# Ledger of designs, part 4: VHH binders against a4qp31r305to451

Target 1, 147 residues: a4qp31r305to451
Amino acid sequence: PPGSRLVLMSQVCKQTLAKDSEKLNDVNIKLHRCSEAFIYLLSPLWSVTLDKCRNSTLVLGPVRTSVHIQSCENVRVVCVAGRLTIGGSFNCTIHSLTPTRPLLLPGNASLTLGPFHTQYPTLEDHMASAGLAVVPNLWNQPLLFGV

## First folded at step 1 (VHH)

Design b7 (framework vhh_brivekimig_d4)
Fold by ESMFold2-Fast, scan of step 1:
Structure b7 (fold): chain B 147 residues (1-147), chain A 127 residues (1-127)
Amino acid sequence: as target 1 above (147 residues)
Amino acid sequence: EVQLVESGGGVVQPGGSLRLSCAASGFTFSDYYMSWVRQAPGKGPEWVSSISSSGSTILYADSVKGRFTISRDNSKNTLYLQMNSLRPEDTALYYCARDYEVTWSGSEYTIEYFDYSSQGTLVTVSS
């Protein structure tokens, strides 16, 4: 069933990784301890979690449920997602399109938020596949608590 | 200049109580969520509790829920932490922190904690 598979990308270091395979459709992605990497996952995804990543750039296809960023440093994330949560992170930049208010959890410092401005072939089709084709963008209305 | 000055720490037996205070200056205290953060020897910072600007929203870490009470007095620009039923694992330096400051710039904005820069207040639960 959709949303039942997990792809773990652990310790992706000093490389560029680009994936646009239909094998990533409706998959949960976890990126763990990646550093000095440029990662492009240009498929409609189910969820994405970033944990302990450093000095990296992530460009994601539309994420149906959530993008969760935890314990990251000097990371840039570009995404369209149903929900965005950020905790324990320092000097990170997130350009997002989210129909819900980004949630800022405890432990963050020096976060920059901006709107989603990226285009790629098939983006509109992927947004429709993720249920995000016609939604408002609340990127500039974060909810702050327990910090 | 934003300043936060913690006080009230000390040495106490297991099961004892302490009340911490944080005197805030250099900003409009009543506009911000405020938090307590602790750091035990050799460990990273651990969030303990937060309170909204009005006091209507209060959050606790699971490890302290039911034992600690956060409160504030906006007329005195002071944040408090009442600690009851103290345990050896509560031994740490305790810091108060001002939550995020939102700065608007063009089509982007920057959100920053005011990081603690003080020595904090030391709480030691014996042995």
Scores: ipSAE 0.000, ipTM 0.128, lowest interface PAE 17.7, mean pLDDT 79

Design b8 (framework vhh_nb_b201)
Fold by ESMFold2-Fast, scan of step 1:
Structure b8 (fold): chain B 147 residues (1-147), chain A 123 residues (1-123)
Amino acid sequence: as target 1 above (147 residues)
Amino acid sequence: QVQLQESGGGLVQAGGSLRLSCAASGFTVSSNYMGWYRQAPGKEREFVATIYSGGSTYYADSVKGRFTISRDNAKNTVYLQMNSLKPEDTAVYYCAAEITYEVGTWTYEIDYWGQGTQVTVSS
């Protein structure tokens, strides 16, 4: 079923990776230990997790459920997502369109939040596929979560 | 028990070639992420090349076009073919495996490393 498949992209280093394949439709993506990379995943995705990535830029197609950023450093993320959660991260910039308030978990420092401003030819169709076609953007209303 | 054992390192002249091998035991190479890394004296460990479970490969810019990563599923072994070697390729080369475990909705990765094999390229 949709949302049941996991694609692991690990240790993408010093390169540009661009994918817009239907094979990524409704999959869970985990990006792990990517460094000095530019990664473009321009498909409607189920969920995305970024773990221990550094000095990288990630541009994501609409993510139905959640984008979770964990233990990252000097990373830029551009996304449309149902939910955004950020923990343990330093010097990261996130440009987002989320109908829910971004959740800031413990351990973050020097985060910059901004609105989603990118376009690509099939973006509107992908937003509809992810259930995010007409939603408010609460990027500027983060919520501190955790003691 | 998971083990990675490198072989094939040595001394070679600039412009020469070497083939490194990584014999894996305790898991299946074709089902897991495998990579090669290197570390020169006084420097941090640097990514060289990787092969994903599906067979897709990725290379660091410094080795692209010169190095090729491959695997032999029957031998459970990963290779790094190194062509047109340069003095700056001198380093200890490490084989790495990242094994992903899924328990219900919980996913975690464990990294395993070999002991390394020395590659020295003379000018």
Scores: ipSAE 0.000, ipTM 0.214, lowest interface PAE 11.2, mean pLDDT 85

Design b9 (framework vhh_rezetamig_d1)
Fold by ESMFold2-Fast, scan of step 1:
Structure b9 (fold): chain B 147 residues (1-147), chain A 128 residues (1-128)
Amino acid sequence: as target 1 above (147 residues)
Amino acid sequence: QLQLQESGPGLVKPSETLSLTCTVSGGSISSGDYYWGWIRQPPGKGLEWIGHIYYSGSTYYNPSLENRVTISVDTSKNQFSLKLSSVTAADTAVYYCARGYTVEIYPGTYEVTSFDYRGQGTLVTVSS
């Protein structure tokens, strides 16, 4: 069923990776300990988790359920997502389009939030596929959770 | 033939930790390019992937459950286990343990396919 597949990207280092394959449609993406990387995953995705990544840039196609950023440093993320959560992260920049308020979990410092401004040829089709067509953007209304 | 069997309590109180164990027979957890994981199905809803583990100990969790889930493997007993903390009524579901395998879709990038074997499932009700 959709959302049951997982694509693992572990220890992607000093690399540029650009993928726009239907093999990534409706998959869960886990990025773990990637460093010095530029990663472009331009497909409608189910969920994305970014864990312990550093000095990297991640550009995502629309993510149906959630983008979760945990324990990252010096990372830039560009995304459209149903939900965005950020925890334990330092000096990260997130440009987002989310119909829900971004949730800032404990442990963050020096976060920069901005609106999604990226465009690519199939973006509108991918937004529809992810259930995110014609949604409001609450990027500028984050919720701060805890100390 | 490979067989997976869930075991654990059928009733858990809200705020407590749900603990389930999967016993594998007819195959070894330490063998091959397989992952071992948990999926659940709440009453009247679709399947939800919880997480999985490789025999090496590497774990991957559903982002929406990540802060509450721990999966561990015991290769000496040919078992793997799920702990889900701080449960609520929304965690009421049939829980399945399962096996899957990885496919390399790009050099150095692997897809974890849909599970190819699963247990019969065990109903867990969260209620006081």
Scores: ipSAE 0.006, ipTM 0.308, lowest interface PAE 9.7, mean pLDDT 83

Design c1 (framework vhh_brivekimig_d4)
Fold by ESMFold2-Fast, scan of step 1:
Structure c1 (fold): chain B 147 residues (1-147), chain A 124 residues (1-124)
Amino acid sequence: as target 1 above (147 residues)
Amino acid sequence: EVQLVESGGGVVQPGGSLRLSCAASGFTFSSYAMSWVRQAPGKGPEWVSSISGSGGSTLYADSVKGRFTISRDNSKNTLYLQMNSLRPEDTALYYCARDEYYDSSGYYEGFDYSSQGTLVTVSS
């Protein structure tokens, strides 16, 4: 069933990773301790979690449920997602299209938020597949928790 | 039932060599990329190396490149890791894992397909 599968990408280091496979459709992705990496996951995803990643750039296809960024440093994320949460992170830049207000959890510093601006050939189809084809963008209206 | 059984671990001195094996069963071995993942005492898992289903493409972590060689024998459903010039920091439990697909990335789906692992100790 959609949303039941987990793909763990651990310690992707000093490389460029590009995936657009249908095998990633509706998959949960966890990226853990990736560093010095450029990661492109151009499929409609179920959820994405980034944990303890450093000095990396991530470009994500539309994420149906959530993108969660935790304990990251010097990371750039470009995404379309149902929700976005960021905690414990330093000097990160997120360009997003989210119908919900980004949630800022405790421990963040030096975050930059901007609008989603990336395009690829199947993006519109992937946005429809993720239920995000017609949504408002609240990227510039974050909510603070635990402050 | 997917089964992966690792073997070949042991105790070696720094600069020594070991060859690890992974016997696979329960799936069409040649249709899947395979990986080696290790976990050192007190540390998280570290991806080591991956090989495509045909054996035509290989990837290595920077920490092992030039010292380790991944290979496979599809006629025997067996994955190998030849480890040369071993260092104390190579001490770990080594697991083999089946990848769902392979490309230039070397990622894996975690320990879901790993068995008991095989222990490699590099010490004086």
Scores: ipSAE 0.000, ipTM 0.146, lowest interface PAE 12.9, mean pLDDT 80

Design c10 (framework vhh_vobarilizumab_d1)
Fold by ESMFold2-Fast, scan of step 1:
Structure c10 (fold): chain B 147 residues (1-147), chain A 126 residues (1-126)
Amino acid sequence: as target 1 above (147 residues)
Amino acid sequence: EVQLVESGGGLVQPGGSLRLSCAASGFTFSSYAMAWYRQAPGKGRELVAGIYSGGSTSYADSVKGRFTISRDNAKNTLYLQMNSLRPEDTAVYYCARDSGYDFWSGYYTEDAFDIWGQGTLVTVSS
């Protein structure tokens, strides 16, 4: 069933990785301890978690449920997601399109938030597949929690 | 121009050890994930072990704890250390490079790799 598979990408280091395979459709992605990497995951995804990633850029296809960023440093994330949460992170930039208010958990410092600005040929089809084709963007209305 | 050359196969008795090598050329080796596959007589190809550019590894359940995959980026070489060999490990072993386009999860899949070497034969018999 959709949303039941987990794809783990750990220690992607000093490389550019680009994936747009249908094997990524509706999967949960966990990126763990990636560093100095440019990672493009251009498929409709179920959820994405970034944990302990550094000096990296992530460009994600539409994420149906949530993007969770935890304990990251000097990371750029470009995403369309149902929900965005950021905790324990330093000097990160997130360009997002989210129908819900981004949730800023404790431990963040020097975060930059901006609107989603990226295009690729199948983006609109992927947004429809993820249920995000016609939604408002609340990227500029974050909520602060636990501070 | 991309080339992978396997070596180190041979005949060993059950319980023995072998180390396989794969010499890579024609691409920036350190930037790619690499894998070892095998094909036993009369069977399809099976993923054995994989290693990401950053050094994290994955193994098939059948070889976990017995085989170790490693890489030497300075020498553009991939290794497979095979310990406690069993008759069912008898196969031709192949080196493969990540395509950079397809995807893999906790186990590396054949669909994720687009370059195959010529292979090296490992025979485990008494």
Scores: ipSAE 0.000, ipTM 0.123, lowest interface PAE 16.0, mean pLDDT 81

Design c11 (framework vhh_8emy_2)
Fold by ESMFold2-Fast, scan of step 1:
Structure c11 (fold): chain B 147 residues (1-147), chain A 127 residues (1-127)
Amino acid sequence: as target 1 above (147 residues)
Amino acid sequence: QVQLQESGGGLVQPGSSLRLSCAASGFTFSSYWMHWVRQAPGKGPEWVSSISGSGGSTNYATSVKGRFSISRDNPSKTLYLQMNSLRPEDSAVYYCARDLGEYYDSSGYPEDYFDYRGQGTQVTVSS
């Protein structure tokens, strides 16, 4: 069923990866220990998790549920997502369109937030497929969550 | 019956060029991303390059970017790798592979990432 499949992209290093396949529709993506990479995943996705990625740029199609960024350094993320959470990360830039307030978890430093600016021919269809067709953008209203 | 047959390898001196070919059959070639993967003796497999089904998108490992060029001819169902300025470090068996599309790892490219791989063609760069 939709949202049940996981695609693991581990150790994508020193390269460019671009995918726009309908095989990625409604899948969960985990990017783990990627470095010095440019990654473009231009499909309607279920969820995306970035863990321990460094010196990389990620451009994502609409993500139905959540984009979670954890323990990343010098990473740029461009996304439309139901929810955005960022923890343990340093010197990251996120350009987002989210109907919920971005959640900043403990451990972050030097984060830059900006609005989603990317366009591609099937974007509106993908936004509808992800349940994000018409939503407000709260990118500029982050919520700090500390201990 | 899916078949991939590599050719074009050989023994060359540093600085030389080689053009590898991969003849595909048994599937709709133009519908699949295709990859070149290499494996040197005593080392794990290393992803080298990828090309989309239409040929409109290409990707390269940093170690070969600017020296290697991937291309395809869909009417003849052939994948190519043009290798320029070859170095001893490029010595390996080169495989073409059909994309599984679900896992990607440039260091230690797993055997189960692609659903079919050819027999390989040996490239040796030495004098």
Scores: ipSAE 0.000, ipTM 0.131, lowest interface PAE 12.3, mean pLDDT 82

Design c12 (framework vhh_brivekimig_d4)
Fold by ESMFold2-Fast, scan of step 1:
Structure c12 (fold): chain B 147 residues (1-147), chain A 126 residues (1-126)
Amino acid sequence: as target 1 above (147 residues)
Amino acid sequence: EVQLVESGGGVVQPGGSLRLSCAASGFTFSSYAMSWVRQAPGKGPEWVSSISGSGGSTLYADSVKGRFTISRDNSKNTLYLQMNSLRPEDTALYYCAKEGYDILTGYSWEDYFDYSSQGTLVTVSS
């Protein structure tokens, strides 16, 4: 079923990776220990988790459920997602379009939040596929959780 | 130093089964995703299957989906690949790889290769 598959992307280092494959439709993505990388995943995704990534830029197609950023440093993320959570991260910039308030978990420092500003040819179709076609953007209303 | 030792390969008739094992050491096994990668004669490396650190998520190449099952035993630091309904096209040297860039379209195993690993040879005779 949709949302049951996991695509693992680990240790993507010192490279540019661009994917727009239908094989990524409705899959869960985990990016782990990527560094010095520019990663473009331009498909309607189920969920995305970034863990221990550094000095990297990620541009994501619409993510139906959630984008979770954990223990990252000097990372830029551009996304449309149902939910956004970020914890344990330093000097990160997130440009988002989310119908829910971004949730800031403990351990963050020097975070910059901005609105989603990216366009690509099939974006509107992918937003519809992810259930995010017409939603408000609460990027500027983060909710702080914990100390 | 990461060490991966594959075993379980052999010669089998089409339609047969084999179970591969990979004994891991030198890292916290349960914290890393693991993959099986194969290299057939005259071809480049092909990603076969991946499993998350907890074992809660698995992913398979289209060519093996429904026939192969990846699993792990974190208490024994061991990765497994159960191969059923083997075909001549499955003939290859099989390697296990620690946490790497594994996608549905496949990936090069060279970036995750343990140079001490010999792999395990699977031959499906016709």
Scores: ipSAE 0.000, ipTM 0.110, lowest interface PAE 16.1, mean pLDDT 79

Design c13 (framework vhh_nb_b201)
Fold by ESMFold2-Fast, scan of step 1:
Structure c13 (fold): chain B 147 residues (1-147), chain A 122 residues (1-122)
Amino acid sequence: as target 1 above (147 residues)
Amino acid sequence: QVQLQESGGGLVQAGGSLRLSCAASGFTFSSYAMGWYRQAPGKEREFVATISSGGSTYYADSVKGRFTISRDNAKNTVYLQMNSLKPEDTAVYYCAADEYDFWSGYYSEDYWGQGTQVTVSS
């Protein structure tokens, strides 16, 4: 069933990983302690969590529910997501398209937010699959909690 | 329905070797990536090694050059050959099966074995 599978990517280090497999459709992704990596997951995803990642770049296909970034440093994320939450992170850049206001939790410093401008051949089909076709983008209206 | 059975753990002196085996059933073994993970006392479970359905391998930095992962599709078995063992390798070792065909260290939590204890004495 959609949204029931979990893929844990731990310690992806000093490599480029690019996947567009339908095996990743509607999957929950957790990336933990990845470093010096370039990770491209170009499928419609259910959720994505980044925890304790550093010096890495993530380019994600549309994420139906949420992208959560926690305790990351010098990370770049490019995403389309139902919700974006960032906490405890330093020197990170997020280019997003979200129909909800990005949520900034305590502990962030030196964050750069920008709009999503990336394109790939199946993006429009993936956006429809994730329920994110034809949504407004509130990337520039972050909400601060506890700061 | 998916079953993973680890074996081959035990007590060994530093510098010694052990070979772990994991027998799998309940899925099309040859199409799955297989992996080994370990959990030392007081630590989170950590990645050790993985082998894709196509035979590509990836290792954690802490074990590269010492451990070798391999598979036998005819026997539905994945192996971990552990050489030059160190006290820091002491942990419960878990077999995992992953439905994603990739050589990097990712896994599904639904497909875990019960674990086998490896103890390396100094």
Scores: ipSAE 0.005, ipTM 0.206, lowest interface PAE 10.8, mean pLDDT 83

Design c14 (framework vhh_rezetamig_d1)
Fold by ESMFold2-Fast, scan of step 1:
Structure c14 (fold): chain B 147 residues (1-147), chain A 128 residues (1-128)
Amino acid sequence: as target 1 above (147 residues)
Amino acid sequence: QLQLQESGPGLVKPSETLSLTCTVSGGSISSSSYYWGWIRQPPGKGLEWIGHIYYSGSTYYNPSLENRVTISVDTSKNQFSLKLSSVTAADTAVYYCARDEGWELLEYSGSYDAFDIRGQGTLVTVSS
């Protein structure tokens, strides 16, 4: 069933990783302790969690449910997501398209938020597959939650 | 038809470096969809993942082997290779090269079973 599979990407370090396979469709992704990496996951995803990543850039295909960023430093994330949550993170830049207000949890400092700006050939089809093709973008209306 | 074939010596002396090459035919190793990796099976034991490589040169290694393992790729020859240094009798195994779809769970014992294509395997004995 969609959304039941979990892929853990741990300690991706000093490298570029690019994936666009249909086998990533509707998969949950967890990225843990990645550093100095450029990671491109260009498929419609179910959820993405970034934990303890640093000095890295993540470009994600549309994420149906949520992107959660926790305890990251010097990370850039480019995403389309149903929900965006950021906690415990420092000097991070997030370019997003999300129909819900970004949630800022405790512990963040020096965050920069901007609109989604990226394009790739199958993006519009992937946005439709994730249920995100015709939604408003509330990237500039974050909520402070649990502070 | 994509095919993978291991090559290298079947006997390696203790303390030396084991060197194996995998030749990919029927398809390109320069693919954004796949990783190319090595797994082994010691006699009477289960499969053990060694590591894998992306065509750009990015590598992931089994932490238990990380200080002895180097995997490299040569896109011009459509090949990838394994070097395992300081071998001992515990490194005796059938070694397989394999294609992996690149979303392996490193901490998950079933990840090597997710390889969709592998070679026939080559027996490497570490002796004398």
Scores: ipSAE 0.000, ipTM 0.151, lowest interface PAE 11.7, mean pLDDT 82

Design c15 (framework vhh_vobarilizumab_d1)
Fold by ESMFold2-Fast, scan of step 1:
Structure c15 (fold): chain B 147 residues (1-147), chain A 124 residues (1-124)
Amino acid sequence: as target 1 above (147 residues)
Amino acid sequence: EVQLVESGGGLVQPGGSLRLSCAASGRTFSDYAMAWYRQAPGKGRELVAGISSGGSTSYADSVKGRFTISRDNAKNTLYLQMNSLRPEDTAVYYCAADYSSSWYEDSGYYFDYWGQGTLVTVSS
């Protein structure tokens, strides 16, 4: 069933990784301890979690449910997602298109938020596949949590 | 495009050692992250060890310190050196490849490339 698979990408280090395979359609992605990497996952994804990644850039295809960024440092993320949550992270930049307000959990410092403006050939089809084809963008209306 | 063929499995006594090999053919071997998975009788498939295209390694807690994963890009071969084998290591061992520097854990059994498996039996 869609959304039941988990792909763990651990320790992608000092390289460029690009994937656009239909094998990643509706898959949960967990990126753990990736560093000095450029990662492009250009498929309609179910969810994406970044944990303890540093000095990396991630460009994601549309993510149906959520993008969660935890304990990351010097990371740039470009995404379209149903929800965006960021916790415990330092000096990160997120360019997003989200129909919900980004949720800022405790522990963040020096975050930059911006709008999504990236394009690739199958993006429109992938946005439809993820249920995100016609949605408002609330990237500039974050919620603070944990006070 | 990558074809994977495992070898080296067999019957070994507890405390013994085995070395598994996985011969790869097709696209450039060095472009792939490689992994060893195993499936014991009546149980699910589990990741044993992974090695990135750059050579960084990862191990399941159950085998850490006993097993060593390595690769020889010149010979297009992946290895698993298994020391201090235990009866609970009895399983069919599978070689897997993915076009990335990482290794994948996939509960859906869908991976880029898989070998046919080699049986390892640890018993007296």
Scores: ipSAE 0.000, ipTM 0.250, lowest interface PAE 10.6, mean pLDDT 83

Design c16 (framework vhh_podentamig1)
Fold by ESMFold2-Fast, scan of step 1:
Structure c16 (fold): chain B 147 residues (1-147), chain A 122 residues (1-122)
Amino acid sequence: as target 1 above (147 residues)
Amino acid sequence: EVQLVESGGGLVQPGRSLTLSCAASGFTFSSYAYGWYRQAPGKQRELVAAISGGSTLYADSVKGRFTISRDNAKNSIYLQMNSLRPEDTALYYCAAEGYYDSSGYWEDYDYWGQGTQVTVSS
């Protein structure tokens, strides 16, 4: 069923990883301890979690449910997602299109937010597949937690 | 009840600086996250800067030029704006968000000030 599979990408280091396979359709992605990497996952995804990644750039196809960024440093993320949460992260840049307000959890410092402006040939089809084709963008209205 | 009052706006020439202040009342100041937003005519309101605990957040267009800070003793937050440009002309709003701490979740409150106009022109 959609959203039941998990793909763990651990320790992707000092490389460029590009995937646009239909095998990633509606898959949960977890990227853990990736460093010095450029990662392109250009498929309609179910969810994406970024944990303890450093000095890396991620470009994601549309993510139906959520993108969660945790404990990351010097990371750039470009995404379209149903929800976006960021915690414990330093000097990160996120360019997003989200129909819900981004949630900023405790421990973040030096975050930069901007709108999604990336394009690739199948993007519109992927947005439709992820249920995100006709949604507003609330990237500029984050919610802050932790005082 | 809860109020946010902005001040410090005005007309300035390009390249100059302004400091905006936001005075908060009606709640426990240090328990909330705060932000500065701006809106130019015909455009959507955008986040400029935010502060919560040890975290700060800046829009790409102002990072390096603007600095957000807070003074818990004065129940105030500030936006220091350096190297102002005509593109910074907008109505600037102060906002308060809810918070979550180790004691539990506190109901989210979106409180907005009335805004203060900043015009950068000769």
Scores: ipSAE 0.000, ipTM 0.113, lowest interface PAE 20.3, mean pLDDT 80

Design c2 (framework vhh_rezetamig_d1)
Fold by ESMFold2-Fast, scan of step 1:
Structure c2 (fold): chain B 147 residues (1-147), chain A 125 residues (1-125)
Amino acid sequence: as target 1 above (147 residues)
Amino acid sequence: QLQLQESGPGLVKPSETLSLTCTVSGGSISSSSYYWGWIRQPPGKGLEWIGHIYYSGSTYYNPSLENRVTISVDTSKNQFSLKLSSVTAADTAVYYCARELYDFWSGYEDAFDIRGQGTLVTVSS
């Protein structure tokens, strides 16, 4: 079924990576231990997980189900996603468009949240493909999960 | 030099749990660069990815199988294992353990740089 394929991007370091391939359509992305990187994944994605990434900027196409940020430091994420969760992260900035309230899990400090502000030529088509074409933005209504 | 070897029973009864172990030789499973995974090929069908594990214990499973799958790792024995519960005849397949590349953009065969020889598991009464 769609959404069962995984693309793992590990240790992307000191580089700019830009992908807009149809091979990323409805794919789960896991970014692990990326550092000093600028990563652009401009396709309709199924899910995205960031784990232990540092000093990096990520710009994502619309993500149908969820963006999960875990144990990251000095990371900027720009995304449209069905759900956003952030845990164990320090000094991160997330600009999002989400129809659900961002979930702040334990362990975060110095987080900055803002609205999604990026545009690219196929964005509207990708939002429709991800089921996110006409949704409210609750970026400014995070929900805090206690300890 | 690095090789993977599957082991476990080749016959499982319906409703029981399929259990397989993969032994890694010629290299360490405690590598930050790779995931260690399980894939299978039912007779006459293509490869199906089951799931993978990082040496720290972090797992991700195929959503179609996630309610039945458990993958675990034992870094002291240089092994990782698969448990698949409530099996049926549809789970009959050749099962492979594999080392997964982190940068791939095509199908499963391009994602795995090292695979075991495979072990046939038949589910029958």
Scores: ipSAE 0.000, ipTM 0.139, lowest interface PAE 13.3, mean pLDDT 83

